# VH-VL binders against Inositol oxygenase (Miox), part 5

Target 1, 258 residues: Inositol oxygenase (Miox), of Mus musculus (Mouse) (q9qxn5)
Amino acid sequence: FRNYTSGPLLDRVFTTYKLMHTHQTVDFVSRKRIQYGSFSYKKMTIMEAVGMLDDLVDESDPDVDFPNSFHAFQTAEGIRKAHPDKDWFHLVGLLHDLGKIMALWGEPQWAVVGDTFPVGCRPQASVVFCDSTFQDNPDLQDPRYSTELGMYQPHCGLENVLMSWGHDEYLYQMMKFNKFSLPSEAFYMIRFHSFYPWHTGGDYRQLCSQQDLDMLPWVQEFNKFDLYTKCPDLPDVESLRPYYQGLIDKYCPGTLSW

## First folded at step 1 (VH-VL)

Design l11 (framework fv_rolinsatamab)
Fold by ESMFold2-Fast, scan of step 1:
Structure l11 (fold): chain C 258 residues (1-258), chain A 122 residues (1-122), chain B 107 residues (1-107)
Amino acid sequence: as target 1 above (258 residues)
Amino acid sequence: EVQLVQSGAEVKKPGSSVKVSCKASGYTFTSYWMHWVRQAPGQGLEWIGEIDPSDSYTNYNQKFKDRATLTVDKSTSTAYMELSSLRSEDTAVYYCARWGKYSGYRYYFDYWGQGTLVTVSS
Amino acid sequence: DIQMTQSPSSVSASVGDRVTITCKASQSISSYVAWYQQKPGKSPKLLIYAASSLQSGVPSRFSDSGSGTDFTLTISSLQPEDFATYFCQQYYSTPYTFGGGTKVEIK
């Protein structure tokens, strides 16, 4: 999160991470995977889901904030400009935050947004507020989950790691369930884009496989564009819809299960 | 259109409790914190506490922690503030106000309810 | 708790005047101050947040300055609808605290 060093945002961000780090346990994440794993909450197209992101913003105050759907298109357009030949990557920009719709279904913020971390092992130093937010997490009293490797084998690969539940893991599972025809790099970037303790903090190397080392540059490249930008020159989203509809039709067509 | 509509004025005896409601509409109820602020007649504003409607997590001003209880009913998009052990000094207009979450630090107390006058007298 | 000291408590002014209201925090709050306008019998209305961002629909005659501990709200050319009480609020840390208010009244 940007700009939380010493402000009221620090209090709110701290509270969110305290709740997250208290309640995100192996059992919690396992239950959420079961809860959402049938993908029976709604049937809708990608464009309908992009529209639902706007329900997370106050539509009555457009001069202060622009709709979340505009951010999705801005991210996608930024990637398109930098990587014009990788149309699947443009689509990743449009899709990356769609898992946040869980908040509209009553999911608390600490189970939807924010930096992710591996459950089932001892948190590492770059996990935000690590020293002050995990003391009430019951997994840290369990010898199975309180060591450096916890329940994991050395270099097992992040694919085999149980990450805290949030929009990253939910959207990744949703894309797999609906058989999106995107490259493996797209699924990987979606799954781990919020894993800041790893791709930015340099922690959890003991859990990484060669695949993770190879994929790290892709996650880092994506994060260059995953910045919240309040641009007064709003993009003409309607002029962009045919292009992105074409990508949707190519990679994830029709009515999908969410 | 975002609206926060509060319950009507109350007259209470010292030692009793009051429960004020705040019904939200025009936005996703669980995406914003709901705060409670009071104002005694002719005086300034005093923050009571906040609740996250998505999980009912609360934070209170220490001054009110043992008397105030904040709750929500997600099915009706309604927030409640209950204040117990009322004293004459609790006579005030009580406001609910919407506050953005961490990504919305630009969403301060952007929308306020109309206020509920609570009068504590014998 | 962070104390917000607001000055003056009241100011008498005429339409067209420049009005300045000052707010001092007991410790540094960076730029995390919001300003509210309240008319008799009404709820507060957000004017300015983050010590410089004007709320949608608020006239450009309202501006603010300051960082750290000293903040100022300025109304460059007072209009009849601006006669009200103004409050500063720090949202740097909980409990959130407000200044005592400045009543802008007609001369």
Scores: ipSAE 0.000, ipTM 0.379, lowest interface PAE 18.3, mean pLDDT 83

Design l2 (framework fv_rolinsatamab)
Fold by ESMFold2-Fast, scan of step 1:
Structure l2 (fold): chain C 258 residues (1-258), chain A 122 residues (1-122), chain B 107 residues (1-107)
Amino acid sequence: as target 1 above (258 residues)
Amino acid sequence: EVQLVQSGAEVKKPGSSVKVSCKASGYTFTGYYMHWVRQAPGQGLEWIGEINPNSGGTNYNQKFKDRATLTVDKSTSTAYMELSSLRSEDTAVYYCARDKGYSSGWYRFDYWGQGTLVTVSS
Amino acid sequence: DIQMTQSPSSVSASVGDRVTITCKASQSISSYVAWYQQKPGKSPKLLIYAASSLQSGVPSRFSDSGSGTDFTLTISSLQPEDFATYFCQQSYSTPRTFGGGTKVEIK
C-alpha cells in the first residue's frame, strides 16, 4: 500500500497504472517473454547497465529527485549495513532495478515500471487503483481469465504464475539466461520485489505454494531497503565501486547478454 | 495475547439486518485475513466469507453473496459482518476467525471469537 | 464447491481407546485439510492444519494421515477432555467447506 494520494504527480502515476492495467494481458506478457527471451538487445557489464539507469525517468515514482544509479547504491548500502555477512544480498540491492533499461529501448513505461500483478486471473483489491483501471482490459471479459483462479490451479506457486511484464520479470529471466551464481533467494526477490499486492497487500494467497511462504520474509526484508532510497544523504558512489565490482566479479562477471 | 471479542447477542425480526462486530487485539490486525463462519443450533459449520483487512478485499460464499457484507475499521482493529433480509433459517451463532492470509498453503482458523448468537423470530 | 464427507457421525469410546475419524473430499485437495475440536457451548479450536502440522499446545495424541481425497484424524489414547465434536475443513479453494462433524462420546 503506496502513498499516491496528493500532488500534481498523482495524474501521471494514475495514467501509468491505467495504461498498465488496460494493456497487460496474458497475450501481451507472453509476447514480451518471447521478444526479450533471446537477450540480444545489448552486450554490456553490470556497471555499464547501472550507468544507463541515469538516462531513465521512472513515471510511476512521484518522488524521484536524483540519479537512479544513486538509488541502486543506496539500496545496496542499506542492505550491506543490515546484513554485512550476506554479500550476495548487497548485490541484489544494486541489481534490483536494472530491468528498467527496457525503457531506453522503446518499451513504454507501463510495461517497465511500477507494481506488478498476476495476469490471467481477476485482479485483487490491493492492486494499485484496482477499482478504476481495469475496465478496458480484454482479459476481464474472457471467462478463462476473469475468475479468482483464472487460468491457474490453487496453490500452483508464484513460479508458475504469469506476472505482468516489467523490470522484475525481465531482470529475473536475464539473470537466469546469463547463469548468475546467486542463491535462489536472490532470484526470487528480484522476480517479485514489485509484487506489492502480494508481499505488502496480502492478496493472491490462493496462488501461493509452500515455497512462497518460505520466501515471503526475504521479499519483505528487501522491501524495507527499497523504501530507504528517499534519504537526502547521497552515497559516495566512486568509493563504493571497488566493493561492488568485487561482488559482480564473484556472482555475474564480465560482459552479459541483455 | 491474541483475542477476538465479538458484540453481544441479537434478536431480530424477519426482513431486518444485523451487524456483528469482532474486535481484534494482541497482533497486527492488517497481517491476517478475517473469516466469518456460522453454526445453526445443533448443526455444522458454514463459511460466510473472508476479508483482507489490509486491502478491504473480500470473497463470499455464493449462498450469502447477495446478503452479507464484510468490512473492517483499521483504526479500531474491528471487523464487521452485516447480514440483510434475515430469515428464521439465519438463526445461528456467528463467529469471526483469524487466518494468516499472507502465508501460503495454511488457511487455518487459529483464533476464534467467542461467537454471537443471532436469533431471528417474529 | 468441494464437499467434505465425515464418518462416523458419532462414536462412543472408553478412556484409553484409539479413536479414528475419516474425512473424504469430493476432489483432490492435496494436503490442505485442517481439523477442529468443538466442545459444547465453545468456539472451535484448531488441532491440525495442512494435513500434518500440530497446532501449538495441542497434545501429541492427536495425529492425522492422508492426502488427496482421503484423510483421517486419530486420537491415540482418548482422555475425558476429548469429549467433543470434531470437524475437518478443506483450505484448498474458495468456498472453504467443513465436514458434517463427528461427535465423540466417552462410554
Scores: ipSAE 0.006, ipTM 0.520, lowest interface PAE 12.0, mean pLDDT 87

Design l3 (framework fv_rolinsatamab)
Fold by ESMFold2-Fast, scan of step 1:
Structure l3 (fold): chain C 258 residues (1-258), chain A 122 residues (1-122), chain B 107 residues (1-107)
Amino acid sequence: as target 1 above (258 residues)
Amino acid sequence: EVQLVQSGAEVKKPGSSVKVSCKASGYTFTSYWMHWVRQAPGQGLEWIGEINPSGGRTNYNQKFKDRATLTVDKSTSTAYMELSSLRSEDTAVYYCARSRLGYSYGYYFDYWGQGTLVTVSS
Amino acid sequence: DIQMTQSPSSVSASVGDRVTITCKASQGISSYVAWYQQKPGKSPKLLIYAASSLQSGVPSRFSDSGSGTDFTLTISSLQPEDFATYFCQQANSFPWTFGGGTKVEIK
């Protein structure tokens, strides 16, 4: 559970979640998957996309105190120190927030950042501000979407769940479209790292398959490195660039479709 | 034609309360948020709060949270703002304004009432 | 709260002149800015919202530019009916906040 009730950014964070929880419907998410699914917005390299992160402000994150690109390198370096033998995991740290570039193409913050949740079923208690932000979501008045399982079958698997639209799902789809050669653990980390009601809150177990249960520890491990404080160990980005370019060349080379 | 019609000017004593009405017509009342914004004579605009007529949910500017109460009457498509414990500094024109939020960005106040002058004097 | 700072506080211009009004947000608001016109004794009127969209019925001489923190409203050829005070508003984060206003006086 994230506690936003006494945070210095409470009003800003609450407003973002109110807008998100009001407007993220089955219909909205389905239309966004179609809108972005051709990946025709831009052609650029991973390093070019990393550079674009610095133009973004994450309204849902009370802990962000410096440029987003620095967070990407800091996360990657933290993973590298803890898991030096898993170079694909180092790269996941660099990639994890690249979907946030959608904000530069006109997406509102509530459709880019913040904790994700399944659309098409009743929100569970650990969804941030759950008791006060969903009352105007029209899906909660629709009997198809307002029950515990909603439109889903028990244990259908998260791969069959329609998640609220944001940088997690966008980046996951982008990586699959561009045929990134990363392991399944990496795709789970990218797709579900903002699904805090699941990996931290312990909710939505009724939608999970055995594969999701097996992958949960990997998403939780990644989450340890995504958290940082106001006194970070600032990365020397230029000295790190050759190492991460080598990983990019190995797993997701060249000019990609975004 | 979308129209927001507000109640007439009020003169109040310090410590009293005032209740301003805003009658909406020309659109589906429950499909838009209603906001209240004030403007002191010769000064800028200050947001007081918002209400969703469908569910009755309210959000307030912290400056006004202890004194402002927003309500609606769906049967008459009328929104109300009550402000209590009035001070001379509360002398201002009070506006209702609607916002539409769908698959577009942010809250923008596309239609405004004509304004209600509230004067607080002894 | 996001503070919106407008400049100048007032400007005097002749009919046909190009007028620019600047608005600066204390933090990034992407393209979530709106511009309003208020004539003496009247309520504000929405001119421009979200990503430089003109409100229906607003003349094309009104345009805006900017993203992030710095925004500009431009009137390409000032008309007599454009005498008014103009306000910017950030539509990004609660609570909604307005700039201090810019009074445009026609010479």
Scores: ipSAE 0.000, ipTM 0.393, lowest interface PAE 16.3, mean pLDDT 85

Design l4 (framework fv_rolinsatamab)
Fold by ESMFold2-Fast, scan of step 1:
Structure l4 (fold): chain C 258 residues (1-258), chain A 124 residues (1-124), chain B 107 residues (1-107)
Amino acid sequence: as target 1 above (258 residues)
Amino acid sequence: EVQLVQSGAEVKKPGSSVKVSCKASGYTFTSYYMHWVRQAPGQGLEWIGEINPSGGSTNYNQKFKDRATLTVDKSTSTAYMELSSLRSEDTAVYYCAREYYDILTGYSDAFDIWGQGTLVTVSS
Amino acid sequence: DIQMTQSPSSVSASVGDRVTITCKASQDISSWVAWYQQKPGKSPKLLIYAASSLQSGVPSRFSDSGSGTDFTLTISSLQPEDFATYFCQQANSFPLTFGGGTKVEIK
């Protein structure tokens, strides 16, 4: 738990979302997909990437006051306790924030962390600070992108939606590129875990396919552990390494392209 | 055709630093990770670290993290390894080596092209 | 760190002999092993990677076997140019580590 100095902390969170909502456009997201899609930034193991998380501060999360790698292990252990027979789901907990390493490669926080939203259509009411953060986004002045559906067809499916660029989409693409042997539910949860306006806020139903309705309970289940496993007690990470190394060896072994 | 050419042998005093260069030719410099490996006389090979020449991102063996600095100059297709606070036990041949990524197997961190080596002697 | 224990440290052999070199990892490295040849005064040369993939230009008399923790490099019908020191290397996790080397010398 943080010691809340409420004014400066709230200003920092607001500033991150203001920058995100100003600069995340269809063009920006498309360029980032191309930029990262060759996975040529680094070669490293999952455990090395987990270690890199400790060099990061998540400006969008006011409750984090300990190393990010510890949150990854806490999330994984929470899932392990609730779902002991789904070892792939334990690994999802460890992996979920690894895309945040983009910040160490020069990406600004607003292009790495925080709640995601669809670009290319009008933002819906449950998007964080929606009423006060989008006025300078050029896409909202473009007739192609300023309506409820924007560039999308009704019920096109979230798999066909351009989400704002951040650790969700980057990690999903990275896992696919490296051919992780995880079930489809794992990839889906990673891709949409920060899409709070949808899975928590109930917005963007007009973009959802039947697949999205079927997958919603999985994303909501994961969200329980992502939100509610933050605590001041630090896990004994060293005692957990052999277990999670075993899962890594099973699903995503060795040196990976990031 | 593909080759890595390293700078010449160096003799250094304890406590000083050394900077070894590795000039690449015959391939696209930014398309392959570059690694640094040393070999002390009569000893085995020891990995120092890696650098992505495209973005400049590095990863170090923890043993060398506080003393080694890996850099690249893309305009000259040259990689550099600087090692500071030299001790007599740092006497070794230092190699740059290109990482081989095999598309068919997905295997990485094997070294298909090596520099000729740079002997660094640390003496008092 | 993963320790790579290589044996024997040296072997004396004649042209035409079958030579076997063993490498043992301190923990499971799956197939993430590579083998190198080094001649006196020269840099190492990659022979085999991923515990079975022969590098382009390397003669078919070089082969390896094993997975997990125990790996073997085999040279069938040793040739004069094969007298050298051989090293194994794991690529499963950082830091990358090498075996102590096996010197194949003329009998």
Scores: ipSAE 0.000, ipTM 0.391, lowest interface PAE 17.8, mean pLDDT 86

Design l5 (framework fv_rolinsatamab)
Fold by ESMFold2-Fast, scan of step 1:
Structure l5 (fold): chain C 258 residues (1-258), chain A 123 residues (1-123), chain B 107 residues (1-107)
Amino acid sequence: as target 1 above (258 residues)
Amino acid sequence: EVQLVQSGAEVKKPGSSVKVSCKASGYTFTDYYMHWVRQAPGQGLEWIGEINPNSGGTNYNQKFKDRATLTVDKSTSTAYMELSSLRSEDTAVYYCARGDYEFWSGYYPFDYWGQGTLVTVSS
Amino acid sequence: DIQMTQSPSSVSASVGDRVTITCKASQSISSYVAWYQQKPGKSPKLLIYAASSLQSGVPSRFSDSGSGTDFTLTISSLQPEDFATYFCQQSYSTPYTFGGGTKVEIK
């Protein structure tokens, strides 16, 4: 597990989460869904988007000091090795962080990167820095949003939960808008891969439906590649490009709306 | 306590098939890869292939791809290696071994091994 | 296939000696190397893997070094229980391949 208790990198990570937990409100997330929901920021291919990742620094990740595009290929290759028969899952590894390109369009990083959490209800204990980062969030003073269930019904399903705005939800919505031909497991893993308080921390079970219980093993399988493929060895990206272009052509071809 | 317990020694005729089992206990069977490695007398260790017990996905050494079949039974936490068209050169101790990922390296060390199954191919 | 060349094939040593075993890959494998100990009649036991990570319960006298193509396993002060055969392994790409082994024998 991540350790956020050491050095100058901790200061960056803490500041990002303090800003995130202060400003991610029901109103903020609702506005961001409207802002990005027309997918009118850019027209580009998947490989063009992968190239743009190299201009980004992930302030929430203390374990990575190499280009984001290389992490995407490392994650994809780890999955390819483990699941050679599931080529759509290889592609999930390449795609999973592409929503981070929002940062290049002026989005603050606390609204792009890091662990996600449900807005509209009281944060649970496994949310990173929970005890020291939510004090200035106005939703915690609103009786509609300050209880364990908040605005949600018991077992409503994560599909009906308003998650903090970041690359997970943005990319999920973008893939749906562009009609990617991926299985439901792929969309679900991308949407919730940063929801560590749930899939790793065991919190928010009161919001989960049977679908969420059935999908949890897929998110956990993906998560071990996202964690365990962050290594100092850089992949030969150019030699891998033809293989992944083939998968892109199969599942999400051409120029897409971002 | 992690344990991998393999089936007993086999004596097979040339041209036949052998199926070796490896029963896992002491951990969640679907969270780790299972590898198969053989060791012939007077020769080194040779990797046969790997299987992800959660997905059933396999990856084989090309030397064995046409003859080896790796499977799992999740209900009994048991992995199987079947080798067909046996030759005298296939006489070896066959091991199952658990593979894990290291956080920084994305690497699959073989952290626990079965006791080995001696397969003798003779007429 | 990546070939792992291990040397020496055997070494004669006394308790308290420093023992070094080398392993050379036919191409760069970065840090994707593991070291195993095998005693007669027993299964191999993982000692060290990727980036000098000691397996739980392995004594601190075992260490490794190297990257790229050249790797070394060191036993800083040989103990009676260390007389065994040692193997290196690469997991950089399939098929995973092992060195030929180094037998550490009593002098």
Scores: ipSAE 0.000, ipTM 0.387, lowest interface PAE 18.3, mean pLDDT 84

Design l6 (framework fv_rolinsatamab)
Fold by ESMFold2-Fast, scan of step 1:
Structure l6 (fold): chain C 258 residues (1-258), chain A 125 residues (1-125), chain B 107 residues (1-107)
Amino acid sequence: as target 1 above (258 residues)
Amino acid sequence: EVQLVQSGAEVKKPGSSVKVSCKASGYTFTRYYMHWVRQAPGQGLEWIGEINPSGGSTNYNQKFKDRATLTVDKSTSTAYMELSSLRSEDTAVYYCARVKYYYDSSGYLRYFDLWGQGTLVTVSS
Amino acid sequence: DIQMTQSPSSVSASVGDRVTITCKASQSISSYVAWYQQKPGKSPKLLIYAASSLQSGVPSRFSDSGSGTDFTLTISSLQPEDFATYFCQQSYSTPLTFGGGTKVEIK
């Protein structure tokens, strides 16, 4: 039993969100989309990327991290048990956090992990630490970005919203660039799984189209599995590799551009 | 001063409805989710539901879904909990409580850092 | 619904004693647990949340540990003001659920 480690973990989470909410601006996100949009950082397979997850820590999580590759397999296996007939959904569980590899290429944690939110408009109440983390964000002093709708039209659809830069948006764009043969539900889950202010908080309805409302239950279903414990009943990763390699070969084979 | 002030105690007959108010002051009302929790005399705490004051979206405990209605009035920074079809087992102290930060079950931490003083609702014939 | 089971239901203790209260979840809830103190006639007061954060103004003698299904609140050296009822709460899934409470009473 160790009291000394418990307080610093939440302080780390708060610090990550303070940095995120300070530096995630329209300009920052726009520059990151350009920076990563050529997908020229590395060429590697999905399994190689899964292995790289073990070299990083998610500072947005109050839990002490264990190997991230184990979380990927746990999430995938949880989905497999609940939805045995939807093999594409099993693969979504394995893929969902692969965008976190940006941290190994020098991206700060606040630009990789944690809950996402729309940039270009005033943050809504369910954005994590909303009342204490945005005061130094320059967009909130810009009349283009400091109103409820900001730069957006009412009900423009989340596909037209500029989300804060992180592993969600990066991985979504990477999957599209590499022409993954997954259904549209999979792309939506990947893109918005960290958009907790929307799918869990019930905020940002003014930006949502009918498509977003129709997709909400799918994102919520995925989100039930995007949870873990510090000391889980860990999967035997090596015994699972052949199954997931088969799914990779089916939906996103070979060497991909990251 | 940051506080939640609730309406006074009520005595109701079985089958009637009660509406409890919770007035927020000292903070921006629309930035924090408001929850309702009850406690029967000498017993534990039971969650009723939550409301986002900004958008009005609600989420209810299934046990109360058909009888509880949560609303807000942004102009007065006041939240309301209405409970219909009252029974004797609804006798309890009802609390409004503010979430410290909005964290849902999937990654959001719903912890109550500010509580109203409580409203005793007694259901008797 | 996730059931939160607290033990003991009550504990008799003296000033200076170490008191431990246990909370068990019916399924894994990661670290999404909070602890509250309630004194007679008063609203609950948040003590600890998110398995790591001591709420501002709460003395350092209060600490917590655990993850998954088993959680413990510890009061390292009980003070006169600590005689109260304590509750755990999970926020892993709605509906939010609380433990049955542990009454810490004077011996």
Scores: ipSAE 0.000, ipTM 0.418, lowest interface PAE 15.6, mean pLDDT 84

Design l7 (framework fv_rolinsatamab)
Fold by ESMFold2-Fast, scan of step 1:
Structure l7 (fold): chain C 258 residues (1-258), chain A 122 residues (1-122), chain B 107 residues (1-107)
Amino acid sequence: as target 1 above (258 residues)
Amino acid sequence: EVQLVQSGAEVKKPGSSVKVSCKASGYTFTSYYMHWVRQAPGQGLEWIGEINPRGGSTNYNQKFKDRATLTVDKSTSTAYMELSSLRSEDTAVYYCARAGTWIQLYSPFDYWGQGTLVTVSS
Amino acid sequence: DIQMTQSPSSVSASVGDRVTITCKASQGISSWVAWYQQKPGKSPKLLIYAASSLQSGVPSRFSDSGSGTDFTLTISSLQPEDFATYFCQQANSFPRTFGGGTKVEIK
């Protein structure tokens, strides 16, 4: 923590969350949804986007030794081993971090990476560094946004919650815009995989609908595979390209709008 | 280069508590879950729980939930396991172990501490 | 809890022998099994994970097979340094559970 951290990588992680928790407001998220909502930044295929991930550093991820594309294939292959009959789920593993390409277009890291949380209400205890990172967020001075429910109705459903802006929400919106032919479970995994305070911390249940409760096990299953660390089972990325290209052709073919 | 070095053996009375330390080096402490596993003399391995050093979140084996407390000190890269209300059945070697793979909650234990013998005897 | 039943509890073997250790899960765990080697007075060492990946530095004579509920660790040609106790572990669900161990002894 802060001055007590034992290394520069940990300092970067804390700094990223301090910036995120200071600047992610209802207004900020609303503006980002408008900024990206026309999907006019680039036209490219999924595999081209996967290649672009290698130009990125995820400052919220303490292990920065591995390229991001490696993590994407690693996650996809882990899912493939556990769920060989669910090819759409294999593809979710490959896709889940593609929203991070926003950083190449000038987005600061705190608006791209890291654990997400609902804006517009008081942060709950399991949010990363919750006790030391929200003091300067202007929404917490606004009575509309500083209570447990904030601007939300009880059990409104996560579909009606403004999540902090990052690769989760951006990629979800991008997939919907481009009409990906994936099942609803896949869209839920992509949208909420970084919502650790909910699926791992057990917080924010007061905002959840029955649909959210039904989808929770699917998000939890995905998150078994979503850890970028040293792995003894390293995939041969080049040998895997034909398989994943086949899934791309099935679910999200051709040149897409980003 | 990765090392997990545990505190020394302890002898405790029934009803007391013990706190075992595990000092990590050679990697970024907050990047990997730390798990605790025990092994009673001549018996198999039993999982106690896990802690995420980054946020301090824990998950416990239900058998130990009421007595075990896992904590970390990020400034010294040290993990701790405290076990209260000790019984003679708690006599075991206690290990810390790093989870070092892509499976966030279910990764294998790629590095282990040397073990700490805790003896509970009146 | 998923119960891991390991057999045999001990096996006597000679250098050069093929040794097979079996592990049975009480419910399906897909391929999420890890195998550990433990020598007297030492901590366990990871050998194989996810029934497919050999840990770095582990000799190729160690291999595994199986899916669902039945898993096998094979040592194709036993060496003097392989006399140890071996444990399987399921990584499919919490709590994590281990087999009872198989002691590989000199015949």
Scores: ipSAE 0.000, ipTM 0.394, lowest interface PAE 18.9, mean pLDDT 84

